# Designs tried in a protein design chat: VHH binders against CTO1 family protein C17G9.12c. Part 27

Target 1, 274 residues: CTO1 family protein C17G9.12c, of Schizosaccharomyces pombe (q9uue0)
Amino acid sequence: MLYIVDFDETITTYDTIHLLAEAVNKPEEWSVISDKYWQEYLAWREALPHSTTLTSYLPLLGGSRYLEEASIKRIEKSQYFSGLSEGALDNIVQLITLRAGFVEFINALVPDLRVSKTIFHVLSVNWSARVIEQTLLHHTDLTADLLCVHANDFDFDTSTNTTNGRILARNASSLLMNSTDKVREFRRIVQTDAVSSPLNVVYIGDSPTDFGCLQISPISILMRSNQKYYDILSRFEDVQLVDISEFPVQKAVPGKKIIYTCSDWCAIQKAFLA
Key: E = the ipSAE of ESMFold2; O = the ipSAE of OpenDDE; V2 = 0.75 times the mean of E and O plus 0.25 times the DockQ between their complexes.

## First folded at step 17 (VHH; framework vhh_7mjh_2)

Design r1 (from q3 with D30S; at its last look DockQ between E and O 0.80; V2 from the best seeds 0.73)
Fold by ESMFold2, look of step 17:
Structure r1 (fold): chain B 274 residues (1-274), chain A 118 residues (1-118)
Amino acid sequence: as target 1 above (274 residues)
Amino acid sequence: EVQLVESGGGLVQPGGSLRLSCAASGFTVSSNYMSWVRQAPGKGLEWIGRIYTKGRTSYNPSLQSLVTISRDNSKNTLYLQMNSLRAEDTATYYCARSQIWYTGKDYWGQGTTVTVSS
């Protein structure tokens, strides 16, 4: 099984990006950056046409690139994240809570990961691949050689051993900012790993940045972090939502993509590893 | 289930004041960035202001002297105080959970309507 898994609110109980901003502890400067993003988001949201299918909705989500790029440029221009040590980033790990059943699920996979019977990737729009990696290494039996994190990351100035204010792609061809970017990297991961091994591919995510990958993955799981995201998908004519307890569905509705749903990793373990 | 319910709207005379409430359930208001946004009839969305997790507030500069955002953590409720109201303030007022850096992660209430008229 090739697992490609979102981090925030899929592995974690809460979105963790705000913890990165709070670690800098410059709240006045952060509010200027964050408020501008919110205003641009409001304009984009208002202009979205209605959509009745996931297929037609995905290009609309891709249209957010300009506001996501503008946000990163504002962060870099302000130098907001300049001067963070590795230790400051590592301290954030203790503030992160993992979703129920994840540690047990991953630790049960480790023997198969060591012999390449299964493969595990994280694919995230988060700004710190380091925080993702350290969270997983410190809370699970995973070792660095069993884990690949595809995300953004803070660039470091080697002379000061602190961040230099830039955000770069890590283990990805370019920055990961929206659903379209995740699909691009999902396909690259699958082309490399699934072609070389007859593994089933499963994508697990929770929110609209995952919707593209949920559409194209052979096995797709929505972690129910928020009823809003379930409701959005449930209204699409080309989507069939099925509780993970029914995995695998024997008869799909023609023209509909099956997306399984669950609330925790215990349900996934029962369905896949029972 | 996440829920935001605005209340306190209604008819008010020009020059008057009004306090709107936003009752939240299914999450903690003080652990999120919360915003007030309004939409006048036939117009686009206009950001009013925001309160951050540590209590700092920020406002649309054009409204800053007229509005105040506050919260009551014991009631899990967000407030918008509006003063010196004019006809142009007639709108539907929404509260939103707005701690986002990616599209699609916001949550909104149903809105409450304020009408400023003689």
Scores: ipSAE 0.713, ipTM 0.899, lowest interface PAE 1.3, mean pLDDT 90
Fold by OpenDDE, look of step 17:
Structure r1 (fold): chain B 274 residues (1-274), chain A 118 residues (1-118)
Amino acid sequence: as target 1 above (274 residues)
Amino acid sequence: EVQLVESGGGLVQPGGSLRLSCAASGFTVSSNYMSWVRQAPGKGLEWIGRIYTKGRTSYNPSLQSLVTISRDNSKNTLYLQMNSLRAEDTATYYCARSQIWYTGKDYWGQGTTVTVSS
């Protein structure tokens, strides 16, 4: 089984992006950047049409890419993160809380990963790949040879171990900014790691940035971190939500994508590792 | 389950004051970016202000002198104090969990309606 998993509020209990900003500790400058993004987002979401299918919703969702790109450019131009050290990022690891059952799940999975020589993949639009990687290596039995984090990160100078403030893609073909980008990388990962077993791919996510991957993955799981996202999916005519306890569904409804739902990682462990 | 419930709206005379509340459940208000947003009849969404995890606040410059955002961590509740209310402040007011990255992570209450009229 190949696992491709989102990070924020899928593996963690909360969104972790603010921890990066706080590491720099320039709250006034950050508020300018963050508020600008939020205002632009408000304008965008107001103009977002309603959809009756996931298929029709995804292109619309992808339309937000320009917001993400603009924000990244602002951050780079402002040099907000310039001078931030790797050590400062490593300190963030201690501030991150993982969802209940995740560590147990991973630790139970690791022996199988080693035998099969399968990589556990994290796919995130958040930052930083380093923080994500270090978090998992710190809290679980995962080792670097079993983990690949696909996310954005800072451009670090190897001589100074500080960043110039630029943001780059790590283990991705280009910057990961939205659902469309995740789909791109999901396909790349599957092409590389699941060629012999294309049906044994599991995607786990919690938010709209995951919707594209949930649609195309052979096995899709929505972590119920927010009822809003569940409600959105439940309204789509081409989606069938099923509790993970019912895995595997024997008969698919024609024209509908089955997305399993769960509230914790214990349920996932029961479904796949019991 | 994540939930936001606004309250405190109603009819108020011009020049009056009003404090709106937003009770959160399923997450900790102080651990998230929280915003107030309003929408007047026939108008678009207008950002009012924001409170950050460390307690810093930001405001719409046009409203900064008229509003104050605060929170009570013990009650897991967000507040919006509004003073010197005008007719143009008539709107539905929403609180939102407004994390700062990538589309779709926001969560909104159902809103509370404020009507400013003599």
Scores: ipSAE 0.703, ipTM 0.888, lowest interface PAE 0.8, mean pLDDT 93
ESMFold2 (binder alone), look of step 17: mean pLDDT 81; pTM 0.820

Design r2 (from q3 with Y102R; at its last look DockQ between E and O 0.88; V2 from the best seeds 0.71)
Fold by ESMFold2, look of step 17:
Structure r2 (fold): chain B 274 residues (1-274), chain A 118 residues (1-118)
Amino acid sequence: as target 1 above (274 residues)
Amino acid sequence: EVQLVESGGGLVQPGGSLRLSCAASGFTVDSNYMSWVRQAPGKGLEWIGRIYTKGRTSYNPSLQSLVTISRDNSKNTLYLQMNSLRAEDTATYYCARSQIWRTGKDYWGQGTTVTVSS
């Protein structure tokens, strides 16, 4: 099984980017940056046309690139994230809680990961691949050689051994900012690993940045982090939501993409790891 | 189940004051960035302000002298105090768990309607 998994609110209980911002401890400057993003987001959200299918919705999500790009450029121009040590980033890990059953699920996979019978990737729009890596390494039996994280990351100033305020892609062709970027990198991961080993591909995510990957993955799982995202998908004429306890469905509806749903990793383990 | 329920709207005379409430369930308001947003009839969304996890507030500059956002963490409730109300403040007022990054991760209540009428 080739697992490609979102991080925030899929592996973690909550979004972690606010923890990155709080580690800088400049709340006045952060509010200016994040409030501007929110105002731009409100304008974008209001301009969205109604969509009745996931297929028609995905290009609209791709239209968010300008506001996501503007946010990152604003962060870089202000140098808000300049001056963080690796230790400061690692300390954030102790504040992160993992969704129920994830540790057990991953630890059960480790033997197969070591012999490449299964493969595990994280694919995320998060700003710190380091925090993702350290979270997984510190809380599970994973070792660095068993894990590949595709995300953004803070760049480091070699003279100070601290972050320099830039956000760069890690294990990705360019920055990961929206659903379209995640689909791009999903396809690259599958092309690389499917050629090497013919594995079933599973994508697991929780929110609109995952919707493109949920549409195209052979096995798609929505982690129900928020009822809103379930409700959005349930309205689409080309989507069929099915509780993971019914995996694999015996009766497929032609023309509808099956997306399985669950609330924790215990349900995934029960369905996949008999 | 995540839920936001606004209340406290109604008819108020110009110059009056009103306090809106937003009761949250399924998450904690002090672990999220919470916002108030309003929409006047036939108009677009207008951001009012936000309260951050550690309690700092920020406001739309055009409204900051008229509004105060607060919360009661023990009741998991967000508040909007509005003073010196004008007819132009007539709107539906929403609380939102606002996203800090990535489109589509916001959550909104159904709103409460405020009418300022002479």
Scores: ipSAE 0.650, ipTM 0.885, lowest interface PAE 1.7, mean pLDDT 90
Fold by OpenDDE, look of step 17:
Structure r2 (fold): chain B 274 residues (1-274), chain A 118 residues (1-118)
Amino acid sequence: as target 1 above (274 residues)
Amino acid sequence: EVQLVESGGGLVQPGGSLRLSCAASGFTVDSNYMSWVRQAPGKGLEWIGRIYTKGRTSYNPSLQSLVTISRDNSKNTLYLQMNSLRAEDTATYYCARSQIWRTGKDYWGQGTTVTVSS
């Protein structure tokens, strides 16, 4: 199996983006940036039409790219993260809590990854790929040769180990900002790593940024971190939500994408590693 | 399961005060950015203010002098204190778990309605 997994609130118990901001410790400046994004987001979500299918919903969801771009530009222009060291980011690792069962799942999976020479992929719109990578390397039996984090990261000077405050793509063709970008990178990963077994791809996510990947992945799992997202998917006519305990479903309903749902990683382990 | 439940809305006279509550479950309020937002009849969403994980607050400049956001971590509850209420403050008030970055990762309550009228 090829695993492509979201990070925030899929692997972790909460969104970790605020920890990056807090590492800089300029709360007033950050609030200006964050509040501006939030206000623009409010306007966008208000204008977001309701959809009856996942297929029709995804293009609309993808329309948020300009918000994400604007936010990144603000962050870069403000130089908010300028001067931040890699060490400061590494300290964030200790503040991150992983979901129950995840470590056990990964540790059980690692031997198989080594034998098959398969990479475990994390795909995130978070802009510290380093924090994500270090978190997984610190808490699990994963080693760097078995892990690839596709996310944004800060542009670091190799001589000073500090960032100029710019945000760049890491292990991605371009910046990862929304659902559309994740789909792009998902396809790239599959093209590279799943050519011989295209049906043995598992995507695990928890939020709307994952919806595109959930739609196109052969095996899709929604981590039930938030009932809201489950409810959104449950309303779509072209989606069939099924508890992971029912994996694999023998008969798919024509015209509907099966998305398995789970509340913990133990269930995923039972489904795939038992 | 994540849930937000607003309460405290009702009818109030102009010049009056009101405190709204937002009870959270499934997550801790001090581990997330929390916001108050309102929507008047026939109008768009208006941001009121936000409280950050470390306790810092920010407000809509137009409302800053009239509102205060706080929280009680022991009760996992968010509050909105409103003073000197006006007719134009009539709206449905929502609390939201507001995350930065990646659109769509917000969670809202069902709202509580405030009516300011003589």
Scores: ipSAE 0.649, ipTM 0.870, lowest interface PAE 0.9, mean pLDDT 93
ESMFold2 (binder alone), look of step 17: mean pLDDT 81; pTM 0.816

Design r3 (from q3 with Y102H; at its last look DockQ between E and O 0.90; V2 from the best seeds 0.76)
Fold by OpenDDE, look of step 17:
Structure r3 (fold): chain B 274 residues (1-274), chain A 118 residues (1-118)
Amino acid sequence: as target 1 above (274 residues)
Amino acid sequence: EVQLVESGGGLVQPGGSLRLSCAASGFTVDSNYMSWVRQAPGKGLEWIGRIYTKGRTSYNPSLQSLVTISRDNSKNTLYLQMNSLRAEDTATYYCARSQIWHTGKDYWGQGTTVTVSS
């Protein structure tokens, strides 16, 4: 089984981006950047049409890419993160809380990963692949050879171990900013790691940036971190939400994508590792 | 389950004051970016202000002198104090849990309606 998993609020209990900002400790400058993004987002979401299918919703969702790109450019131009050290990022690891059952799930999975020589993949639009990687290596039995984090990261100078404030893609073909980008990388990962077993791919996510991957993955799981996202999916005519306890569904409804739902990682462990 | 419930709206005379509340559940308000947003009849969304995890606040410049955002962590509640209300402040007011990345991770209450009229 190949796992491709989102990070923020899928593996963690909350969004971790603010911890990056706080590492720099320039709250006034950050608020300018963050508020600008939020205002632009508000305008965008107001203009977002309602959809009756996931298929029709995804292109609209992808339309937000220009907002994400603009925000990254603002961050880079402002040099907000310039001078931040790798050590400062590593300190963030101690502040991150993982969802209940995740560590147990991973630790139970690791022996199988080693035998099969399968990589556990994290796919995130987070700005620090390093923080994600270090978090998982710190809290679980995962080792670097079993983990690949596909996310953005800061451009670090190897001589100074500080960043110039630029954001680059790590283990991705280009910057990961939205659902469309995740789909791109999901396909790339599957092409590389699941050629012999294309049906044994599991995607786990919790938010709209995951919706594209949930649609195309053979096995899709929505972590119920927020009822809002569950409700959105439940309204789509081409989606069938099923509790993970019912895995595997024997008969698919024609024209509908099955997305399993769960509230914790214990349920996922029961479904796949029991 | 994540939930936001606004309250405190109603009819108020011009020049009056009003304090709106937003009760949160399923998460803590001090661990998230929280915003107030309003929408007047027939108009678009207008950002009012924001309170950050460490308590810093920012406001729409056009409203800064008229509003104050605060929170009570013990009650897991967000507040919006509004003073010197005008007719143009008539709107439905929403509290939102906002994220600065990861499109679509905003969560809104159902809103509370404020009507400013003589």
Scores: ipSAE 0.724, ipTM 0.901, lowest interface PAE 0.8, mean pLDDT 93
Fold by ESMFold2, look of step 17:
Structure r3 (fold): chain B 274 residues (1-274), chain A 118 residues (1-118)
Amino acid sequence: as target 1 above (274 residues)
Amino acid sequence: EVQLVESGGGLVQPGGSLRLSCAASGFTVDSNYMSWVRQAPGKGLEWIGRIYTKGRTSYNPSLQSLVTISRDNSKNTLYLQMNSLRAEDTATYYCARSQIWHTGKDYWGQGTTVTVSS
C-alpha cells in the first residue's frame, strides 16, 4: 500500500502554518502580510464561476497560483522568516496536536514500513517540511528512513545556521502551493514508488488543495475536518461520497469517482488494518 | 460542527451605531484568525477587519475610524461595533474564520443585513 497523506487538518487537528508565523513573534509585520493575502483571496474568491463537477472545479482551483505566488514573494521580500534557528522550528512541534487515531494507525503500520510492504509519504503545501518531519518523529514510532515529506521548507544560511527568509521546495520539483501542484507531485511519487498496481495507492486529505489528488488516486479518503469541504464535494455530479466503513465498494455509480469519508484515523485503521 | 451565526443587523438611521455579534461553535475564536467582511447590494466583498489569535486587530484603512472588532472568549463570540453609519454602509455583514493561506479553507456565516436609511 502506498500512502500519500496531507498534513494540516488531516494528520494534525488544526492548521499549523500560523504557528510558523507566530514563532517569529513580529505580529505587526505579520498582520500586514497576512491581511494583504486575505484581501487578494477575497477578490479571487468573488470572481470564481459556479461549477457542478469536480472535473470543472479543479482548473478553477489551479487559477489561484498567481495569488499564492504573490504571497510567497511578499513574505520573502519582507524577510519575515529570516533568522529562525532549527531549535526555534523544533519548538513549534510541541504546539501541534495530532488527529485522533493517527499515532495508533501509524505505529501499527511501522512493522510493514520497515520491510517495505507499505510506503508512507506526506504531501503538503505547508512551509516547513522540517516541522512536519519533527512532528511525526516526535509523536510516533516513525524513523527518518521510513518517512518522506514532500513540502516547502525554509532555506538555511550555512554561515549563521538560521533561516535566510526564502521558502523553497523540499523533495518536490517546485513550490507546492495549490491543488494542481499537489497533483504534479502525487504523480511523481507514484511513478517513483508504485509498482504496476495503482489500486495500491491511497490518498488521504481534507481540503480543496487535496481535491485534485482525491480525483486521481485509486483509493481516495476525505478526512472530514470541515463540513464545508464535504458539502462542496457532495454537490458535484461526478463524485460519490461513501463512508469508509463501507470500504471497499465495487458498486460505484457509473461516471462518478468514489471518495471515501471518515472523521478520524481509527476509522481508517478499522477499514484497512483491522 | 463548525458554525458561525451572525446577529444584530437591522434598520438604523444615518449617524447611528450598531453592534453585530457572531456566535461560533465547533472551534474557538481565540485559536483562529477571525474576520468581518461585508457585501453591499450589487458590489463585491469588502474586508472590514480581522482579529488575530493573540487579540491584535487590523482594519481596512478606509473603515478604521468607524469600526471596532472585539471578542468574548468565554462566550466564543466575535463582535463588530460600527459607529457613524452612512447609507453606503448598507450591506450584508459576514463573520468569517479567515484563511491564512491556500484556497478554500475559509468558513463563513450566512450573514446579517444592515440597512442604513432615513
Scores: ipSAE 0.706, ipTM 0.897, lowest interface PAE 1.4, mean pLDDT 90
ESMFold2 (binder alone), look of step 17: mean pLDDT 81; pTM 0.818

Design r4 (from q3 with K54Y; at its last look DockQ between E and O 0.89; V2 from the best seeds 0.00; counts 0 for: grease 25.8 > 24.2)
Fold by ESMFold2, look of step 17:
Structure r4 (fold): chain B 274 residues (1-274), chain A 118 residues (1-118)
Amino acid sequence: as target 1 above (274 residues)
Amino acid sequence: EVQLVESGGGLVQPGGSLRLSCAASGFTVDSNYMSWVRQAPGKGLEWIGRIYTYGRTSYNPSLQSLVTISRDNSKNTLYLQMNSLRAEDTATYYCARSQIWYTGKDYWGQGTTVTVSS
């Protein structure tokens, strides 16, 4: 089984990106950066047309690339994230809580991970692969050799051993900023690790950045972090939402993508590992 | 379930004041970036301002002398105080849990209508 899993609000209880920004402790500078993104986002959001299918919705989400790129460039030009030590990043881990059942699920998976019967990847638009890695290593029985994180990461200045203000791709062909980017990297992971059978691939995510991967993965799970995202998917004519307790559905409905839903990792463990 | 409910709208005279409320449930207002946005009839969305987790506020420069955003964490409620209202301030006012860095991550209330009329 090849697990490809989102981080924020899928593994974690809450989104963690603002914790990265607030650890810099420059609230005036952060508000300037964040307000500019919000204003650009509002303009983009207002221009979005109505969509009745997931298939037609995904290209609209991909159209956000220019504003996401502008945001990252603004952050880098300002040097906002320059000067963070590894210890400062590791302290953010202590502020992160994990969704119910994840630790139990992953620890139950570790024996199969060690013998390569199962593979586990994180795929995220987060800005710190290090924080993702340290969160998982500190809270679970995972070791670094059992985990691969595909995300963005802070680059380090070798002379000071602190972050240099750049955000780079980690284990990805380019920056991960939206649903289209996650699909690109999902396909690369599958090509590398699922050489024989796509039916052994499961994607787990919670929000619109995951919708592309939820569409294309052989097994797709929506973690119900927010009723809004469930409601968006439920209205699409080409999607069928099914509670994970009914896994596996025996009869596919032509023209509809089955996306399983759950509220915690205990439900996933019951469905897959019982 | 995440929910935002705006209230306090209504008819107000030019030069008057109003305080709008946004009651939040399913999350805490002091752990999120919260925004006020308005939409005048037939117009686009106009950002009013935002309050950050650490308490700082920021405002649309064209409105900053007229508005104040605050919150009461014990009631999990966001406020918009508006003063010296003019007819151009007639709009539906929304509170939002703001998208930080991902397309589609924002969450909005249903809005409350303010009419400024003589």
Scores: ipSAE 0.636, ipTM 0.872, lowest interface PAE 1.7, mean pLDDT 89
Fold by OpenDDE, look of step 17:
Structure r4 (fold): chain B 274 residues (1-274), chain A 118 residues (1-118)
Amino acid sequence: as target 1 above (274 residues)
Amino acid sequence: EVQLVESGGGLVQPGGSLRLSCAASGFTVDSNYMSWVRQAPGKGLEWIGRIYTYGRTSYNPSLQSLVTISRDNSKNTLYLQMNSLRAEDTATYYCARSQIWYTGKDYWGQGTTVTVSS
């Protein structure tokens, strides 16, 4: 089984990106950057049409890419993160809380990963692949050889161990900014790691940035971090939400994508590792 | 379950003041970026202001002198104080758990309606 998993509010209990911003400790400058993004997002959100299918929703959702791109450019231009050290990022690891059952799930999975020589993949639009990686290595039995984090990261100078403030793709073909980018990288990962078993791919996510991957993955799981996202999916005519306890569904409804739902990682462990 | 419930809206005369409340559940307001947003009839969304996890507030420049955002962590409640209300302040007011990046992760209340009229 190949696992591709989102990070924020899928593995963690909350979004962690604000911890990066706060590590710089320039609240006024950050407020300017963050407020600008939020205002542009509000305008985009208002213009987002309603959809009756996931298929029709995804292209619209993908239209937000310019927002994230603009924000990244602003951040880079402002040099907001310039001078941030790797050590500062490593300190953020201590502030991150993982969802209940995740550690137990991973620790139970690790022996199987080693035998099968399968990598556990994290796919995130977060800006620090390093923080994600260090978090998982710190809290679980995962080792670097079993983990691949596909996310953005800061451009670090190896001689100074500080960043020039630029954001680059790590273990991805290009910057990961939205649902469309995740789909791109999901396909790339599957092409590389699931050639022999294309049906044994599991994607786990929690939010709209994951919807594209949930649609195309053979096995899809929605972590119920927010009822809002569940409600959005439940309204789509081409989606069938099923509790993970019913895995695997024997009969698929034609024209509908089955997405399993769960509230914790214990349920996932029961479904796949029992 | 995450939930936001606005309250305090109603009819107020021009020049009056009003304090809106937003009760949060399923998360703590001081651990999230929180915003107030309004929408007047037939108009688009207008950002009012924001309070950050570290307590800093930012406001729409056009409204800065008229509004104050605060929170009571013990009640897990966000507030919007509005003074010197005008007819053009008539709108549905929303509180939102705002986001830094991830498109679609914002969460909104049902809104509370404020009508400013003589």
Scores: ipSAE 0.704, ipTM 0.889, lowest interface PAE 0.9, mean pLDDT 94
ESMFold2 (binder alone), look of step 17: mean pLDDT 81; pTM 0.815

